# Ledger of designs, part 26: VH-VL binders against Protein-tyrosine-phosphatase MKP1 (MKP1)

Target 1, 143 residues: Protein-tyrosine-phosphatase MKP1 (MKP1), of Arabidopsis thaliana (Mouse-ear cress) (q9c5s1r149to291)
Amino acid sequence: ECSKVADHIYVGGDAVAKDKSILKNNGITHILNCVGFICPEYFKSDFCYRSLWLQDSPSEDITSILYDVFDYFEDVREQSGRIFVHCCQGVSRSTSLVIAYLMWREGQSFDDAFQYVKSARGIADPNMGFACQLLQCQKRVHA
Short names: E, the ipSAE of ESMFold2; O, the ipSAE of ESMFold2 at other seeds; V2, 0.75 times the mean of E and O plus 0.25 times the DockQ between their complexes.

## First folded at step 14 (VH-VL; framework fv_unasnemab)

Design q5 (from p3 with heavy chain E105D; at its last look DockQ between E and O 0.96; V2 from the best seeds 0.00; counts 0 for: pae O 3.5 > 2)
Fold by ESMFold2, look of step 14:
Structure q5 (fold): chain C 143 residues (1-143), chain A 121 residues (1-121), chain B 107 residues (1-107)
Amino acid sequence: as target 1 above (143 residues)
Amino acid sequence: EVQLVESGGGLVQPGRSLRLSCTASGFTFSRSWMDWVRQAPGKGLEWVAEIRNSKDSYATYYAESVKGRFTISRDDSKSIVYLQMNSLRTEDTALYYCARLFYNDWYMDVWGKGTTVTVSS
Amino acid sequence: DIQMTQSPSSVSASVGDRVTITCRASQSVSSYLNWYQQKPGKAPKLLIYYASNLQSGVPSRFSGSGSGTDFTLTISSLQPEDFASYFCQQGYSTPLTFGGGTKVEME
């Protein structure tokens, strides 16, 4: 399923990532592939791709890349584009990055941003390490 | 005034090479995707090549009919797009346009007047 | 590659006539269908993008409709400056492809 979380942000798994018609029907222009070692850039000439290489592991450090991810989301927003953010299942890695962005962009607590993403995509479930990292960096992403 | 001006066309023999240039003005060239489209005499339009901006690592794409023979490139400091055409064939004879591509809906909103390439013995 | 077929290939019409041009894709292109006008000796000019959106500066007598495989361009009341060739282009999949064109001529 391709879940709309914000006007410019959509979230899903590999099944959506390899379905050009779903991506095009949702007006997707940019793709953030969280799992570059696992999922290829399926339609390189038809979208703008950016790949990350994240494990779905409590020990994976996502905080070190957050501001690069925020810059990318903002670049897409400013170009009036729509970004599709995916991992394998669209459960942990991709949703964690979107939660972090909402915390930063909208000034939401982790709990509020997570509930917002969960309401748009019911299977959203960051692993405990990602959740812990976002809780610990909450004061830093809020100015 | 947003403008694209092509140059470098001419008459060449088959098997030879030619380099086209497209000079852009009146817009932020470095953020734009740029395409070449050709039109054979009395024929329709054929997409030839595309080069993206630095944020997409200057990725390039080619029509199958020119792949391996043509190379698109750009110089953002001069606001120029190039098309290097090697191993030219008579079927490459056309008016060559450069165009600015808008990637959200994949349309070309700015076109140059074109430069003519004639490949004949 | 997605093949684009236009019909008719030419139309003889008078000023004031309603003109309809059809474009058919070999597979669905969603709404990623654009229309261009090309006057003799001139470069193409964008008229319609994303099936139905009128480009800035294009007169409102031009309209586009359709989705999937079948699209139309309509000129509601032909003006002297509208005698030209018209091309559709799909933006759904690379390589981008154009229809063969429709020439609108003065009767």
Scores: ipSAE 0.435, ipTM 0.827, lowest interface PAE 3.4, mean pLDDT 91
Fold by ESMFold2 at other seeds, look of step 14:
Structure q5 (fold): chain C 143 residues (1-143), chain A 121 residues (1-121), chain B 107 residues (1-107)
Amino acid sequence: as target 1 above (143 residues)
Amino acid sequence: EVQLVESGGGLVQPGRSLRLSCTASGFTFSRSWMDWVRQAPGKGLEWVAEIRNSKDSYATYYAESVKGRFTISRDDSKSIVYLQMNSLRTEDTALYYCARLFYNDWYMDVWGKGTTVTVSS
Amino acid sequence: DIQMTQSPSSVSASVGDRVTITCRASQSVSSYLNWYQQKPGKAPKLLIYYASNLQSGVPSRFSGSGSGTDFTLTISSLQPEDFASYFCQQGYSTPLTFGGGTKVEME
């Protein structure tokens, strides 16, 4: 399912990423593909794509890319666009980036941002490494 | 005033090349997506090509009928978009419009007056 | 490619008439349907975007409706400046495609 977590941010898995009808019906303009090794850019000319190359592994470093991701989310918001953020299942990688953005944009703690995302997408479950990384950096990402 | 002005059209023989220019003014050109659309005499409109902005790495897309023959490019410092048309064919004869695309809903809100390309031997 | 079929191809009308133009897509385009006006020797001008939103500066006598495959453009009371050709365009899938046009001409 395509889960709306903010006015301009939607989250899901590969099943939604390859369904143009669902993407268009939700007004998606941009796609952030967290799993460029696995999922192709299914509709290159119909959306704006950015691909990341994240593994769902506790050892994967997401902190190095956070501000680039935040800038991209803000560019989409400023243009009145809607971004679909996905990984394979929409559980860990994609939700971790959205949690981080809410921490930065809204000044939420990791726990509050996670609960907010989980209320919008019940299967959200960042791996322990991502959770630890976001907890460690939450002071740095707060506005 | 938001404005697009095309130039570079003319009469050319099949197999020759021609470069169209579109000069933009009155808006932030560097952040816009720009498209070319053509209209053959007495016919409907046909989308031809698109170039995106630097945030999308200046990605380009082409209609199948022109792919491999036409190249769209831009110069943000001069606010100009170009259409290089190689290996021209009689069926490329048309009035060529430059347009600004609003990608959220995929409409063209600003059009130029067009420049005529006639391909005839 | 998504084929866009407009009807009628032409209509003869008088000032004050209500004019309705239809556009049918070969597959659903959701609400990604735009309407343009084109006068002879002039560039197309956007009238309606996303099926029903009126572009800034377009008179309220113009309206659009529909979703999926069937769309209409309505001119509630034709004015002398409205004699022109009208084109629909889908924005759902690349390549962007246009209808064949409807010429609204003076009876």
Scores: ipSAE 0.452, ipTM 0.832, lowest interface PAE 3.5, mean pLDDT 91
ESMFold2 (binder alone), look of step 14: mean pLDDT 94; pTM 0.949

Design q6 (from p3 with light chain Y50R; at its last look DockQ between E and O 0.95; V2 from the best seeds 0.00; counts 0 for: pae O 3.1 > 2)
Fold by ESMFold2 at other seeds, look of step 14:
Structure q6 (fold): chain C 143 residues (1-143), chain A 121 residues (1-121), chain B 107 residues (1-107)
Amino acid sequence: as target 1 above (143 residues)
Amino acid sequence: EVQLVESGGGLVQPGRSLRLSCTASGFTFSRSWMDWVRQAPGKGLEWVAEIRNSKDSYATYYAESVKGRFTISRDDSKSIVYLQMNSLRTEDTALYYCARLFYNEWYMDVWGKGTTVTVSS
Amino acid sequence: DIQMTQSPSSVSASVGDRVTITCRASQSVSSYLNWYQQKPGKAPKLLIYRASNLQSGVPSRFSGSGSGTDFTLTISSLQPEDFASYFCQQGYSTPLTFGGGTKVEME
């Protein structure tokens, strides 16, 4: 399912990523593909793609790319676009990036941002490494 | 005033080249997606090419009928989009419009007046 | 590629008439169907986007409807400035494709 998390942010898995009608019906303009070696850019000319190469592993470091991802989300929001963020199942990688964005943009704690995303997409479940990394980011920002 | 002005059209023989220019004013050109659309005399409209902004790595896309022969490019410092047309054919004869694409709804919200390209022996 | 066919190719009408133009897609374009007006020697001007939404500054006598493959542009009461050609365009799939046009001319 394509889950709307914010006015400009939608989350899902590969099944939605390869369904142009769902993407178009939700007004998607941009796609963030978290799993570039696994999922191709299915509709290159119909959307704006950006691919990342994240593993769903507790040892995968997502903090190094967060501000680039936030800039991308903000660019989409400022031009009134809609971004679809996906991995394979839309459970860990894609939801972790969206949780991080809400923490940064809205000033939410990890727990509040996670519950917000989970209320929109019930299967959201960042792996333990991603959760720990985001909790550490929270402490550094909340002086 | 938001404006697009095309130039560079003319009469050429098949196999030759032309470069069209489109000068933009009145909007933030560097953030825009820009398209070329052509209209053969007495005929309908045909989408030709698109170039996106720097956030999309200036990605380019082409209609199959022109792929490999036409190249779209842009110069954000001058607010100009170009269409380099090589290996021109008689079926390329048309009025060529420059247009700004509104990507949310995939329509052209700003059009130029067009520049005429005639390809004939 | 998605082919767009318009009907009729032309229509003769008088001021005050109701004019209906249809556009059919060779496959579903959802609601991604736009309508343009083009006067002789001028570039197209957007009237309606996403099947039924009026562009800013377009008179309310223009309306659009439809989804999937079948779409309609209606001018409820034709005015002298409405004599022009009208084109539909799908925005669902690249390449963007246009209908062949409908010329609305004075009787």
Scores: ipSAE 0.439, ipTM 0.809, lowest interface PAE 3.1, mean pLDDT 90
Fold by ESMFold2, look of step 14:
Structure q6 (fold): chain C 143 residues (1-143), chain A 121 residues (1-121), chain B 107 residues (1-107)
Amino acid sequence: as target 1 above (143 residues)
Amino acid sequence: EVQLVESGGGLVQPGRSLRLSCTASGFTFSRSWMDWVRQAPGKGLEWVAEIRNSKDSYATYYAESVKGRFTISRDDSKSIVYLQMNSLRTEDTALYYCARLFYNEWYMDVWGKGTTVTVSS
Amino acid sequence: DIQMTQSPSSVSASVGDRVTITCRASQSVSSYLNWYQQKPGKAPKLLIYRASNLQSGVPSRFSGSGSGTDFTLTISSLQPEDFASYFCQQGYSTPLTFGGGTKVEME
């Protein structure tokens, strides 16, 4: 349920976000909450939180926030921290942001980054709008 | 050389205020989380307060015993963390340490020598 | 709050002795248990983090073990500089809490 995607990146849903034991056992230091409208910051004093307000809708624009998210992931990596990225079920919103990061950081295509994330978290399934947006911005993220 | 130097301790009467300072050197202060820990004479250690860095919006946290009376703050340009101590009580008498928290592992890896606060009429 | 209970409160020992100090948490702290040494008139110094990892510069005669609620600090062969107080501290949940300490004294 808490899926390790990279040395500093873990992905999951609300069930993991609510479970301090799982978070601590995985050495989590930072939490990116993609669904601030729905999920509170369950352990604010025990982790460093950042919240986003994303809907799981094909019309939701994620490209406008990508570089802010990338900067945050890099800040965590530079501090040798571990970030847990979550939405409700860890399927679409959280995995889309991690896919985008891998595209940017590793120079991967959308398809390669998606396959990589899916191998670590089999239920990863960005909605059609997120997938289209990441494909459209692939050259911009790499360039 | 990584150092923390506390100052501002002294003898004060109950109900009065005192401001502690902690000057940091030898590390990137602006990215660090900073804590205050106190030790009453002949007693163990008690965590008092914490202030985080700008990436966590300088969030502050306090022990219940001091909440509402103490305020932690920082000045990143001067590499100083402060503890404003209001409405002091005799049970606040202690040696006050400034410490850097390594939050990946939740331990204090750098401590100052401490500054003594004595609250007595 | 997680209460940390440390035992014994004091130990009389001689140079060369093996010293064992225990620390019990009121609830599981996973492996987030740290040990500090405090000499008279000095600030605490980290010895062990995350139950069993020696901090850089700490002699290998110090070792830590345990997980969950029960933890142990062992000094395999006590040296003159090891007469001090030792504190455990949990890093699992805020507020961070310390054990009451164990004073290791010369017999």
Scores: ipSAE 0.489, ipTM 0.830, lowest interface PAE 2.8, mean pLDDT 91
ESMFold2 (binder alone), look of step 14: mean pLDDT 94; pTM 0.945

## First folded at step 15 (VH-VL; framework fv_unasnemab)

Design s1 (from q1 with heavy chain S54K A59Y; at its last fold request DockQ between E and O 0.97; V2 from the best seeds 0.73)
Fold by ESMFold2, fold request of step 18:
Structure s1 (fold): chain C 143 residues (1-143), chain A 121 residues (1-121), chain B 107 residues (1-107)
Amino acid sequence: as target 1 above (143 residues)
Amino acid sequence: EVQLVESGGGLVQPGRSLRLSCTASGFTFSRSWMDWVRQAPGKGLEWVAEIRNKKESYYTYYAESVKGRFTISRDDSKSIVYLQMNSLRTEDTALYYCARLFYNEWYMDVWGKGTTVTVSS
Amino acid sequence: DIQMTQSPSSVSASVGDRVTITCRASQSVSSYLNWYQQKPGKAPKLLIYYASNLQSGVPSRFSGSGSGTDFTLTISSLQPEDFASYFCQQGYSTPLTFGGGTKVEME
């Protein structure tokens, strides 16, 4: 469903992304759509959208976009907004970006950040490629 | 010190055009979303148009009653928002307000005094 | 489009009275409901945003309540400067829409 992971970060799938009442009831102001090639910006006039075009594939490179995503999450936090981050199911792509952010912002290890997100959203399960990428860049992200 | 000042209103014939301006001061205009709201004589308020900031790609949105006829635009270097009004109709007669919108809660906290547009033969 | 209905359209009151104005939305707007005051010949002035938050500089005698479809603006003890028209506005969905207004006038 719509899982609150941080004060300003919510995660979910397409079912939540297309339900304006759930989004508005959670005070969502911004939407990060990880799958712009298959999910449209359902309520463009009522929210601030940013779309990414990520495949749920071990070969998809997410490390190259992480600092742009972190900047966006920080922009939302500084504006006292709430961002809903989604992919199709809210399992791999969206949760991987949030895990990376917690590693960067909170100084958590990959394992600790993943466990934290998993506790908030039980179906969170980054694909092995994303998990490997985040483990490999852990020191860089913490620096 | 936060202020919005509209100008450009007047009496025009149906079918003609008019351009309204709204000059902003006392706040970071380039980060703000700006709206036009109108009030017909003796009537309530009607939202007309909105233009987002640069981060939101200056996207524009319009009330159905004015789509295709009105164009909202802005010049961040001059802190001005414009409303180009084409193909004016008598029902466009109103006092036109410029307002600053805060999009987290979608409220308008600063309004200008308005500029009057009268469309009459 | 979300229609906003205000009641009453007019109310006669005296200084010191408690005044209550209601606003009903045609569908749920969650807490995205704002209140404005407008005096004759003047622009609207924001009073309450997000159902219940007082705008800076607004006296504490003004309060807002409600969620979903039914909202209330209350003036706990009317002052001479409060004789004006009041408008609600939903911020849930574009187009933004306003109630028809409530005129608070001296008895």
Scores: ipSAE 0.659, ipTM 0.885, lowest interface PAE 1.8, mean pLDDT 92
Fold by ESMFold2 at other seeds, look of step 17:
Structure s1 (fold): chain C 143 residues (1-143), chain A 121 residues (1-121), chain B 107 residues (1-107)
Amino acid sequence: as target 1 above (143 residues)
Amino acid sequence: EVQLVESGGGLVQPGRSLRLSCTASGFTFSRSWMDWVRQAPGKGLEWVAEIRNKKESYYTYYAESVKGRFTISRDDSKSIVYLQMNSLRTEDTALYYCARLFYNEWYMDVWGKGTTVTVSS
Amino acid sequence: DIQMTQSPSSVSASVGDRVTITCRASQSVSSYLNWYQQKPGKAPKLLIYYASNLQSGVPSRFSGSGSGTDFTLTISSLQPEDFASYFCQQGYSTPLTFGGGTKVEME
């Protein structure tokens, strides 16, 4: 249920987010909570939290926050930390942010980054709006 | 040389207040998390308080035994951590250490020499 | 809160002896277990972090092992400077808690 996508990036849903044992056993230091209006910061004193308020809707604009998210992922990587990125089920919102990061950091196309994430987490499935947004900004997010 | 130096300890009567200071040098203080740990005479170690860095909004956390009485704070421009201790009790008598916390594995890799607080009537 | 129980509370040993100290947590702490050495009148010094990683500058005669609830610090061949107190500390959950200590004394 806790999917390792990169050395410093793990993805999952609320079930993992509320299980300190799974988080600690995976060495998680930071938590990016994509659904702050649904999920609380369950273990605020034991991890570094950042919350976003994303809906799983094709009309939700994720492109406006991507650079802040990339900066946060890079801060965690530079500190040799591990970030757990979650939404409710770890299917659309959290995986979309990680796909975008791989596009930016590794210079991958949307399709290549998506397949990479899906190979690590088979249920990864960005909604159509997120997929379209990432395809449209593909050149802009490349390093 | 990485160094932490505590000061401000002394003898004080119960119910009174005291402020400890911890001056840091030799590392990037503004990016570090800082903790206070105390050790009563002849006893073990007790974690007291923690203050995170600016990226973590300077969040503070306290041991239950000191909540509501102690306040940890920091001044990044001076590289100083403070512990304001109000309503002191005789059980607060201890050697107080300032420590740098490494939060990936939650260990304290740098400790000061400590400053003694004695609370006695 | 996670209680940490160390045993023994003291050990009488001679230079060259192998010394083992145990630390048991009231619940699993995964590998978030650290060991400190403290000499009289001095601040604690980190020896081992994350159960088994040797801190820089610590002699290789020190080693740590264990996971979950049961952990061991071992000094393979005791040296004169190793007579000190040793504390474990869990980093799994706040509040951070320490074991009661083990004093290693000269016979």
Scores: ipSAE 0.660, ipTM 0.880, lowest interface PAE 1.8, mean pLDDT 92
ESMFold2, look of step 15: ipSAE 0.643; ipTM 0.875
ESMFold2 (binder alone), look of step 15: mean pLDDT 94; pTM 0.950
ESMFold2 at other seeds, look of step 15: ipSAE 0.585; ipTM 0.859
ESMFold2, look of step 17: ipSAE 0.653; ipTM 0.884
ESMFold2 (binder alone), look of step 17: mean pLDDT 94; pTM 0.950
ESMFold2, fold request of step 18: ipSAE 0.647, 0.639; ipTM 0.880, 0.873
ESMFold2 (binder alone), fold request of step 18: mean pLDDT 94, 94, 94; pTM 0.949, 0.952, 0.952
ESMFold2 at other seeds, fold request of step 18: ipSAE 0.648, 0.646, 0.648; ipTM 0.881, 0.878, 0.879

Design s2 (from q1 with heavy chain R31G A59Y; at its last look DockQ between E and O 0.96; V2 from the best seeds 0.72)
Fold by ESMFold2, look of step 17:
Structure s2 (fold): chain C 143 residues (1-143), chain A 121 residues (1-121), chain B 107 residues (1-107)
Amino acid sequence: as target 1 above (143 residues)
Amino acid sequence: EVQLVESGGGLVQPGRSLRLSCTASGFTFSGSWMDWVRQAPGKGLEWVAEIRNSKESYYTYYAESVKGRFTISRDDSKSIVYLQMNSLRTEDTALYYCARLFYNEWYMDVWGKGTTVTVSS
Amino acid sequence: DIQMTQSPSSVSASVGDRVTITCRASQSVSSYLNWYQQKPGKAPKLLIYYASNLQSGVPSRFSGSGSGTDFTLTISSLQPEDFASYFCQQGYSTPLTFGGGTKVEME
């Protein structure tokens, strides 16, 4: 399922990532593939791709890449593009990055951003390590 | 004013080469995707090649009819896009346009006036 | 590759006439369908993008409609400067492809 979370941000899993019709019907211009070791860039000539190599593990450090991801989301927004952010199932890795972005851009708490994402995509469920990392970042993000 | 000006066309024998240039002005060239489109005499339009910007690693894409023979490239410091055409065939005879591609909806909003390539014995 | 079939190939019309041009895609292109005008000896000029959006500076007598496989360009009241060829182009999938064109001629 392709879930619209913000005006320029859509989230899903591999099933959507490999379906050009769904991507084009939602006006997707950019694709952030969180699982580059697992999923290829299915339609390289028809979209703009960026790949990350994240494990769905509590030990994976996402905080070190967050501001690079935020800059990318902002670049897409400024170009009036739409970005599809995906992992395998669209549950943990992709949703964690989007939750972090909402915390940063909108000044939301982790709980508020998580509930916002979950209302748009009911299966959103960051792993415990990602959730802990975002809670720890909450103080820094809000300054 | 946004402008694209092509040059480098001419008469050439089959098997020979030509290099087309397209000079851009009036917009941020380095951030744009650029395409070549050709139009054979009395015929419709055919997409030929595309080069993306530096954020897209200058990726290039080609129509099957020209793949392996044509090479698109760009020089952002000079605001020029090139089309190197090797192993030319009579079927390559056309008016060649460069165009700016807007990738959100995949349309060409700025076109040059074109440069004519004639390939004949 | 997505084939674009345009009809009619030509139409004879007078100033003030309503002109309708159709474009059919061999498979759905969603709303990724653009229209261009080309006058003799000139480069194409964008008229309509994304099926129905009027490009800035294009007169309001031009309009576009459709989605999926069937699209229409309409000129509500033909003006002397509108005698030209018109081309559709799909932007759904690379390679980008164009219709064969429709020549609008003076009767």
Scores: ipSAE 0.637, ipTM 0.879, lowest interface PAE 2.0, mean pLDDT 92
Fold by ESMFold2 at other seeds, look of step 15:
Structure s2 (fold): chain C 143 residues (1-143), chain A 121 residues (1-121), chain B 107 residues (1-107)
Amino acid sequence: as target 1 above (143 residues)
Amino acid sequence: EVQLVESGGGLVQPGRSLRLSCTASGFTFSGSWMDWVRQAPGKGLEWVAEIRNSKESYYTYYAESVKGRFTISRDDSKSIVYLQMNSLRTEDTALYYCARLFYNEWYMDVWGKGTTVTVSS
Amino acid sequence: DIQMTQSPSSVSASVGDRVTITCRASQSVSSYLNWYQQKPGKAPKLLIYYASNLQSGVPSRFSGSGSGTDFTLTISSLQPEDFASYFCQQGYSTPLTFGGGTKVEME
């Protein structure tokens, strides 16, 4: 359930987020918790945490936070760290942020980034609102 | 040269306070995590406290044996880590080291020479 | 808390000997196991991090192995400067904990 998507990026749900042995065995140094009001920072003294408060709703605006998330992913990569990105099930919110990052960093289309993430994590399924927002981001990031 | 230098140790009575200082040089102090580790005479090493960098909101963590009595802090502009030690007990008698922590693998790659704290009547 | 047990507590050895020191954790620490050398009156010096990685400037006669609960530090051919105390430290879980140490002394 801990899915490696890139050299520094891992994705999963709450079940992995609360299992220190899985996190440590994958060399996780940083945790991005997309659901801060639902899931606590389970091992605050053992990892570096960043929490967001995203709803899995088509009306949730993720575009406003994307560049802050990208900066965090790049900070982790530059420090040779490994970031675990999670929501409750690792299906929509966490995968949407990782898809967006791949679109930005590697110039991938939404479809290509989505298929890349889905090949690493078969249950990846951004809600339609997130998918629409990321398709709109495609025009901006490819300029 | 990467260096940590502790100071502020001494002989004090139980119940008194001391403040230890650790001055860093030769590296980017503001980006580092800093720990205190102590070694009682003829004994092994005991982790005491840690303070993270500004990206980690300067979070602090303490060993159970010192919680509520010791406070770790830092001044990035002066490259100094402090350990405020209140309500000292005889079991706090030790050589106190300042160390730089590398948090990817949780090891201490730079240590100071230590400063001695003796707590006795 | 994770208890770290070192064996032996001391060893008498001669220059040229192969010295093996073991460290056992009370629960798995994955590969988060570090080794330090401490000479009398000196601060600890990092030798090995993450079970088997040599720290920069550490001679290749030092090696680390193991994972999970059982770890080994080996000095393949003891040199005069290697008479010191050695201790392990787990980095898996806070509080960070150290083994009780092993003193390597001249026979």
Scores: ipSAE 0.650, ipTM 0.883, lowest interface PAE 1.9, mean pLDDT 92
ESMFold2, look of step 15: ipSAE 0.588; ipTM 0.869
ESMFold2 (binder alone), look of step 15: mean pLDDT 94; pTM 0.951
ESMFold2 (binder alone), look of step 17: mean pLDDT 94; pTM 0.951
ESMFold2 at other seeds, look of step 17: ipSAE 0.650; ipTM 0.882

